# Ledger of designs, part 25: VHH binders against C-glycoside deglycosidase alpha subunit (carB)

Target 1, 368 residues: C-glycoside deglycosidase alpha subunit (carB), of Microbacterium trichothecenolyticum (Aureobacterium trichothecenolyticum) (a0a0m2h8p8)
Amino acid sequence: MTALGTPIQGVTLYSFTRAFHGREYDLEGLIRKTAADGFGPGLEIIGFSSFRGFPAIDDAYAGWFRDLIDEVGLVTTSLAVNADIGIHRDRLLNQDELIEYMTLQIKAAAKLGFPIARVQISIEPDSMEALAPIAEAHGVTLALEVHADQYASHPRILALRDRYEKVGSPFLGFTMDWGATVSGFAPSLIEAYRRRGASEELLGQVVDLWNTYYEQGPPADQADHGQRFGSFIGLAARHGRPDLGIDFGINGTGLFGPARVDDWRTIAPWIKHVHGKFFGIDENGEEPSVPVRDLVKLLVENGYNGAISSEYEGWHWNYWQSPFDIISDEQAVQRSAAEAAGSRMITDLAEARTQLGAWLPNTEGAHA
Below, E stands for the ipSAE of ESMFold2; O stands for the ipSAE of OpenDDE; V2 stands for 0.75 times the mean of E and O plus 0.25 times the DockQ between their complexes.

## First folded at step 8 (VHH; framework vhh_8h63_2)

Design r3 (from q3 with G50V Y101D F102W; at its last look DockQ between E and O 0.82; V2 from the best seeds 0.00; counts 0 for: pae E 3.2 > 2, grease 25 > 24.2)
Fold by ESMFold2, look of step 8:
Structure r3 (fold): chain B 368 residues (1-368), chain A 118 residues (1-118)
Amino acid sequence: as target 1 above (368 residues)
Amino acid sequence: ELQLVESGGGLVQAGGSLTVSCAASGRTFSDYYMGWSRQAPGKERELVAVITSGGYTYYADTVKGRFTISRDNAKNTLYLQMNSLKPEDTAMYYCAAYEKDWGEYDYWGQGTQVTVSG
């Protein structure tokens, strides 16, 4: 009998970066607001931007954090960690140094109570393989994020999937980022360009160009990707706005990935966590750019029991709407979509704790 | 945080050549689209050239055929080879890095001066 998934509702604090950097909230304040506003039970945090001294986390600090999480009634789901080999001013990390750096971050995730470390897309298969026994030793699943400009069937992602199958560790997988599956240029970004003085003619043409590429699907290769990027730059220049060219190119070929919903099936067995990336909510209470309902349906139908962290990325350009209201509205879409697919989103803390524990491997389960 | 440091600027006669370089640190270089922009006295900053993470290049019409952008991902270094230099190429040249997916912010160096004489 086929079992439908019951994804766990959650949020990444990345969604509130402007409020954090604007000092409206500190980390504790955002955690308390997340609980109070009902964005949990799942909680995702970016380690290197949120925890001072990360990955050097002492036991007393970790204890304070865990106590706070228990007090407010959340479940830590994923900790975003840094796989950047260029962290030194004058050289790149070699593989041994990267493994050591990642090991410190895996230990920090374990100390803080996160069962998943979201790994940046830049890491190579040999490094993920080397990290598998370390992940197992600390009970932390490594979930490499698949996001635009990549997608599930991208050759780099397939190479990782094939390595995961060869290694056979339950502690390796992917974080699915919905930004790879965008079906419309974000209207709030068009409004931001308008506020920067872009003409309606230019705005219409950037949307039309993006829709042309959307019809074609993901670029066939890096040459095609680059030609698309150049086309957006050229469009801006032809309208006397070369200052917008890079912005159009980055968003049009990078941020708004045109992969189709069904593409995710190619890695579905390996998806351990989900970033519910989105860019805004329209007057009908729907996300006009990301096919949230189809993506939730896919996850439900494929038995996904992990968390979906709502990840608002419109905060980069949208200064006129509250990110907290936008998250609330997007989570309502997710709940409605799960119900329409014959299931539900888990919003109960105790259910979330039990289900997340069953969904992910643990150190005790690695024996016998 | 990604750090960008330009070098290689200087004084050169018209018709001459220069190579400017940009060293990147603090992030994995190969994940970024890289570019050069320039600003002459009394003018707006203008895009000169871009190279994507996959190696596709774009050039402003004013430099096309004379300038070549390249990157060495193993050394985290971006280059701009400037040939057939004209006095109009005199400017402060800035290195930039752009995330493919908007994260925090695009990154800029402090610039290196290129002066083309007579």
Scores: ipSAE 0.305, ipTM 0.705, lowest interface PAE 3.2, mean pLDDT 89
Fold by OpenDDE, look of step 8:
Structure r3 (fold): chain B 368 residues (1-368), chain A 118 residues (1-118)
Amino acid sequence: as target 1 above (368 residues)
Amino acid sequence: ELQLVESGGGLVQAGGSLTVSCAASGRTFSDYYMGWSRQAPGKERELVAVITSGGYTYYADTVKGRFTISRDNAKNTLYLQMNSLKPEDTAMYYCAAYEKDWGEYDYWGQGTQVTVSG
């Protein structure tokens, strides 16, 4: 049996997007708040949304950032990077251009002190293979995000896994996103629709429709996915609310993935980072739509020693509750779940740094 | 940020055909569900058609059989072929990109005007 993992508690600043957009906090403020409120020690940041001029990071700024991280007592875990192949209007980036674009971001990650770059799901196996030596040269692990509507056993993900195995680089892996293995339609989103005037009948049918698909499992192919998408649109239209149709469809098929928790075992050895995506905490202190406890248990049982970045996605529709409180409550669930699994979440900074440094591959001097 | 720019609108006679286009830039076009909506004077914006990342299409009943939505991922372009146009199709047509990953907002273009004369 594999030694039980001790996941590191963490958060992505993306969870606080509303506070950031509302100018309640700037980047520094959010970082300080994150540390002060105990959401760390792991810290994930989205590059383009958080760092001005990204991926161009000057030495002074990098120094400032690293000093700040040290001052507040956090450990950088993952930088979310983008594969914007449509950056030009006239054509897509070719392979060389994409590699160059990704290289700039990898360098930025390294410069800022992030050991992991979360790569978007759109990246192809050939690109990941090409990026492997670059990642290694900079001591940055590339963790491609497995995001709904895809899942661990999705053919595309398996193709990536197979390529990883063939390439044999420890710097290639996956970011596990909990949105791929949701167990229910988020009640807070239902409430949001309710507040938008959706009838109880419509809402009930939306939930029932999702549950039907959940029982069936992930869509067999893209056509099936599209049909499911269309079914939500049609449902809304039948109830005189076509304006909600696209939202139902996107959320029902693109945000709330129907794969089972056990599906993650397919790629467990290659999971380098985790987006602990969730949508709300109920009055009992539980996440009613994400099987957090099962997911944490799976990670523990598979010896995961990386970070779990709490990713609160409910902020898109939930204006009536504080993201800070909700994230705090969700992290409590994680801690409880880890303990129940015979392990614990790491909340100590020094321990987190030591474990992450030992668990992830690195290149000496890459962060010097 | 994904930028969307519509084009191809104009004046057309009833029964005629018109193709509007939407050029996308700034992101991976293929990652988005894309759609056309329209807004006629004094009316609410209504969904016309949607195409998923994988190419599955949905049409409003009012345009089904007459309109065709398509996408060229290599050109980052969305199209709406409109046949058998009717005066009631007169509207500002908007291109929309729908994010599968809630990391960013939905995106809209500025619209292109389609006018069908009776």
Scores: ipSAE 0.098, ipTM 0.594, lowest interface PAE 3.0, mean pLDDT 92
ESMFold2 (binder alone), look of step 8: mean pLDDT 80; pTM 0.813

Design r4 (from q3 with Y33A G50V; at its last look DockQ between E and O 0.67; V2 from the best seeds 0.00; counts 0 for: pae E 3.5 > 2, grease 26.5 > 24.2)
Fold by OpenDDE, look of step 8:
Structure r4 (fold): chain B 368 residues (1-368), chain A 118 residues (1-118)
Amino acid sequence: as target 1 above (368 residues)
Amino acid sequence: ELQLVESGGGLVQAGGSLTVSCAASGRTFSDYAMGWSRQAPGKERELVAVITSGGYTYYADTVKGRFTISRDNAKNTLYLQMNSLKPEDTAMYYCAAYEKYFGEYDYWGQGTQVTVSG
């Protein structure tokens, strides 16, 4: 049996997007807040949204950032990078352009001290293969995000896995996103729709419809996915709220993935990072829509020693609760779950640094 | 950020045909469900058609059988072929890319005017 993993507690600053938009905190302020409130030690940041001029990072700024991270007592875990193939108006990026674009971001990750670059789900196996030596050269692990509406056993993900096996680079892997294995429609989102005047009957039927699909499992193909999408649109229309239809469809089929937790075992050896996506904490201190406890247990049982970045995504609709409080409560669930699984979440900075350095592949001098 | 620019609007006679286009830039077009909405003077904006990232299409009952939504991911372009146009189809037509979450991050174009004369 594989030794039990000890996941590292962490957070993505994306969780605090509302605070940024509200200008409650700038980047430095939020980093300090994150550390002070104990959401670390793991820190994930989205490159384009957080670093001015990204992916062009000058030495002075990189130095400042690294110093700040050291000062506040956090460990950088993952930089979220983008594959913006539609950056040009007239055409898509060709393969060479994409590789170049990704290379700039990998370099930025390395310069800023991130051992992992979270890659968007749109990247193809050929591209990942091409990027592998670049990643290795910079000591940055590329972790492609498995995100709803896809899931671990999705054909595209399996194709990537197979390519990873073929390539044989330890610098290629996946970012596990908990949104792919949601167990219920988020109550806070239902409340948000309620506040938008949705009837209880409509909301009830939305939840029932989602649950029906959950029981069926992930869609068989894109046509099935589309059919499910359309069913939400139709449902809203029948209740005189066509304006909510697309939202129901997108969220019901694209945000709340219906795969089962065990599906992650399909790619468990290649999971390099985790987005602990969640949507709210109820009055009992539990996440009613995400099986956090089961997910943490699975990670522990599979020897995962990477970070779990708490990703509070309920902020998109929840204006009435503090993201800080909610994330704190969710991390408590993670800790509890890890303990129940016979392990623990790492909350000590030194231990986190040591473990992450030992667990992830590195290239000597890559961060120099 | 995804930018959307509509084109192809104009004046057409009843019974005629028109194709409007929406050019997207700034993001991966193929990742988004895309749609057309329209707004006539004094009326609320209404959904006309949607096409998912997977190519599934939805049409409002008012345009079923007459309108066709399609996308060319290689060109980052969304289309709406409108046949058998009616004066009631007169409206500003808007292109939208639908983001996940709660609709706050949907992307919209500035619209293209379609006028159908009786």
Scores: ipSAE 0.085, ipTM 0.594, lowest interface PAE 1.8, mean pLDDT 92
Fold by ESMFold2, look of step 8:
Structure r4 (fold): chain B 368 residues (1-368), chain A 118 residues (1-118)
Amino acid sequence: as target 1 above (368 residues)
Amino acid sequence: ELQLVESGGGLVQAGGSLTVSCAASGRTFSDYAMGWSRQAPGKERELVAVITSGGYTYYADTVKGRFTISRDNAKNTLYLQMNSLKPEDTAMYYCAAYEKYFGEYDYWGQGTQVTVSG
């Protein structure tokens, strides 16, 4: 039993990737929009995609960025960093090179004012252990993202949790991604398939197939995962739509993780940041495929005081709705859910800054 | 950005065997579902085989039992072993990498020609 948590409202700019790719907004414009539309106070940015020269950040650029953040009234929460060892065109990074690359990104996070670096699941436990003193030296918490097709009790995630406990560093943890605990195939994606000519019979069977797998829970192993992938491909082919098969497989087994909400308890003490992944909002103002209310309740009841970065992922297929309206609506669900759980979401800038500082370790001393 | 280059195509007698390969560069393909598709002259591109990041394989019914897809993650290379080839297998064979989250960023190679003579 713990005191109720008061999570911090926030957003990741990943939610607006189409607007950024389409040059409707540049980085500064998205930051200003985020503040103006009330999506803060928390702000997560993807480092490699957003900052020119990343991870080499000069002082003038960092100064500009920090001044902008202060001007518009946001608090930097998490910087998404890249742990892909294949970043060179002709070879893979060895462990020492990965540590160097991660060190540069940790330094960039510190210089830009981000207290958390969101790390990709591909990094190995030995590498995370090696990074712990580097993270501590720069005051940046490394939060490895747990997302579909992984889940909290996945053997790989448990190995990391056990390593974190052995290492004992408060600068190591997880980013909880809600995509691992989806409870329904996204209706907006079903609508996108309908607009691409999929029959209602096919769409109904896609949902039924996904629901069958949801009842079974996460795949038992990679072979089961692949069989599910193949089943979605086969379904499309049987309906004369083999052109949709890969799309069904990737989304049905790779975006909509069927783990249960309570699975997160397995790593709850190590959750430092949350990706509030979601796919849309229905006519009743609710997220019909991600159990947002149950997830917020779980976080509140487990004493979570970090940020929840709303992460809209429906932009991949939804061209008929504004992502800015969708984020606003989803954050309203989060606030309502926190109140229903006996708490609240922090939306005040000064309160968010104070709580984030208390939640995360610092260079002078760490509290777990 | 992931780049894919196919090789190993050529002319082969009906009933023969051929292996085509796909070398990936610029990024590790180990997290991708990888696949082979083919396009015969005047036909639509069709999926031939898929191998997931975890090693599960899927085959189109037209090639099941005759073709084997495999991957060597250490070499960043995808393979398609084609046995018992038929004239109907004549096509340009394309390697593809499918983005884990959504197919908006699929990557395709330039293709390698396989011609099966009767």
Scores: ipSAE 0.267, ipTM 0.662, lowest interface PAE 3.5, mean pLDDT 89
ESMFold2 (binder alone), look of step 8: mean pLDDT 81; pTM 0.817

Design r5 (from q3 with Y32N G50V Y105T; at its last look DockQ between E and O 0.84; V2 from the best seeds 0.00; counts 0 for: pae E 2.9 > 2)
Fold by ESMFold2, look of step 9:
Structure r5 (fold): chain B 368 residues (1-368), chain A 118 residues (1-118)
Amino acid sequence: as target 1 above (368 residues)
Amino acid sequence: ELQLVESGGGLVQAGGSLTVSCAASGRTFSDNYMGWSRQAPGKERELVAVITSGGYTYYADTVKGRFTISRDNAKNTLYLQMNSLKPEDTAMYYCAAYEKYFGETDYWGQGTQVTVSG
């Protein structure tokens, strides 16, 4: 009954953070490489880390950026914005100040040509509701990111979904982050621990412990979450490696979320953007930690026509492989998965522009 | 980007109590796991306590039952209440914010000195 979706292929420049912060590439260089290497047509950018003076974007700079995007043949999809109330050195933002800060970023997204602003999970439902008319006025969809240690059916996320339904604005939704539905501890991270001297016995037990929690599903509450965290710390200590305990615990309970793929159905109608988070590609050309094929199938079956921004997270620990090849291989899995589901990923620029415009609510007033 | 500043250290008699705090700035730490570590002269830094983003706590055996870690996310501040202090608790106490990944540096404060006299 629901027409099959044709998700748009894309990438977030977050995937190249080491190259950007190491000054191997500047923003223009990464944009050009994204186009040249075929990671587009969709392009997601992190506002405060990428754009000079963000959220204050002058017209000349915005013009340069939009000209560059047109030149290289990409389509801007999502701008990651900052909802952090702790940006001042000496105090926290109150709600009015947060709304003002978010308004500036929504306007910047519109000026730069991004139809979606990805909002951090920390924002409260009252604030999202207050932002709805501002989002509408500027033609920018606000998509709150659902990532570990939260998940689609988490009470906090359901409260937001219910608020979105009450408000009724098509400019409110979610960014689906695949890190909430991880199916295995990342082998590349295990290799990084091995290179730091962790024994095979310890590494095997870390994986076994994580698999035990995966079988149980998401923690029932914060006490359960904390007990799982403590179990990873204790495991490391019992093997004489207390120096690895925090790392095991944070990754095992915070980065690798154990919710199931079908959990996403509870918010599927509100998914506006997707972070295709992944941690590596194995010798068979598959992602061994994230069920990419099942996730793409779910999106296709639910009629999803937005972008999937490949979001490589393994760059934090994988110093022995090129992130560009790994991202290219992951996108090939996405394309293959969409074909297997009876559809395709959109890789053509003109099709992507037309489909994205039809997928999202009217952009009238985007330059207000 | 995240900055951590400890305060509240000082001289206290054995058996006494002291609270140290850690103020965060530059961003909120509400989604971070936070912790306290300590380093006595001539010794390696050791983990004292951790509190998760959701408030679950973990304590080293040497401080269980005597120390309490807590966080006030609304004030972006971390606390360590230390009771029944012993001379062996004398150390520089460091606040930490832990990141979700390997190969990157966690955030650390400059430390605050706690000295317990016999």
Scores: ipSAE 0.343, ipTM 0.711, lowest interface PAE 2.9, mean pLDDT 89
Fold by OpenDDE, look of step 9:
Structure r5 (fold): chain B 368 residues (1-368), chain A 118 residues (1-118)
Amino acid sequence: as target 1 above (368 residues)
Amino acid sequence: ELQLVESGGGLVQAGGSLTVSCAASGRTFSDNYMGWSRQAPGKERELVAVITSGGYTYYADTVKGRFTISRDNAKNTLYLQMNSLKPEDTAMYYCAAYEKYFGETDYWGQGTQVTVSG
């Protein structure tokens, strides 16, 4: 029997995008608030959106950042990096250039003190294999994000898993994104559509349509995915709201994944980081669209000792509730769920640092 | 930041064919759903065609069977092949990259004018 895991409570600053874009907080301010409000100790940051000049990080800045992290009492968990091969206007990066580009980001992660780099889902097995020794050299675990519309048992993800097995590097893994395994359409999104004038009849049918697909499970292939997408567009059009069709389709098939929670077991040993994606907390203090309790239980049962970075995705449409309050409430659900599973969420900084350091692979001297 | 630039519009006779293109830059759109919309004078913008990240296509009933949307991720370019054009197809055609989250962060091009003479 695998020892029960003790996941580390954490947050991704992405959750606070609205506040950041609204200039309510700069990066430092947001980090301080994150710590002060107890959303940590785990901290994930998106590299390109948060660090100016990324992935070029000078020593002074890295020093400042590390000092700040130490001062506020957080533990850096994951740096979200990008595999954007389209950074140039005239051509796409070739494989070598991609590897180089990723290497720069891995180095930045190491320099900033992040033991994990979250890699985008677009990365291919060959690239991950090529990056493995680089990751190891810098003591940075590459955790490719499993994000809707993909899921753990998706053929692409399984191919990656198989490549991981073949490569045999402990520095390769996955970021589990809860969006791949939601249990319902988010009520807050429905409310957003309502506020855009969608009729109750249309909204009801949108929800029903999603639920139908949920019962069916993930799409069998891209054609099936597309058919589902089209069905949402058609539904909107039939109700005289073609303007909502694309939104219904994208969200219904691309954001809210219909895989079952148990699907994560297919890659559980390779889960290195978790995006605790969620969309809202209801009046009962529960997430009505994401089976948070089941997901936490699964992680605990599989001995996960990494961080769960709360990722509030509802901020895209929810302007009427505070992201800070919602995240606080969601983390309470996580704590409750962990306890119910016979474990707990780690909320102590020292414990989190120690555990994460022991749980993730490390290379001596790899971190600047 | 993703930038979109449409091209290929022009004057064409009814029954003719035309291909418009949308060149993306700043980042890849490989993970984005992409689409074409059009707006005729005095009319609302309407969806013409969409292609998913996986390559599945959807068409408005008005263009189904006549138009073909396609994408070349290697070239970071979106296409719309328009056949059997009709005067009612006359519009400004816009390229869009859709974000997966509520669509508020969609990217749009400046448009390319397609005019079909009767």
Scores: ipSAE 0.318, ipTM 0.705, lowest interface PAE 1.9, mean pLDDT 93
ESMFold2, look of step 8: ipSAE 0.332; ipTM 0.695
ESMFold2 (binder alone), look of step 8: mean pLDDT 81; pTM 0.814
OpenDDE, look of step 8: ipSAE 0.306; ipTM 0.721
ESMFold2 (binder alone), look of step 9: mean pLDDT 80; pTM 0.811

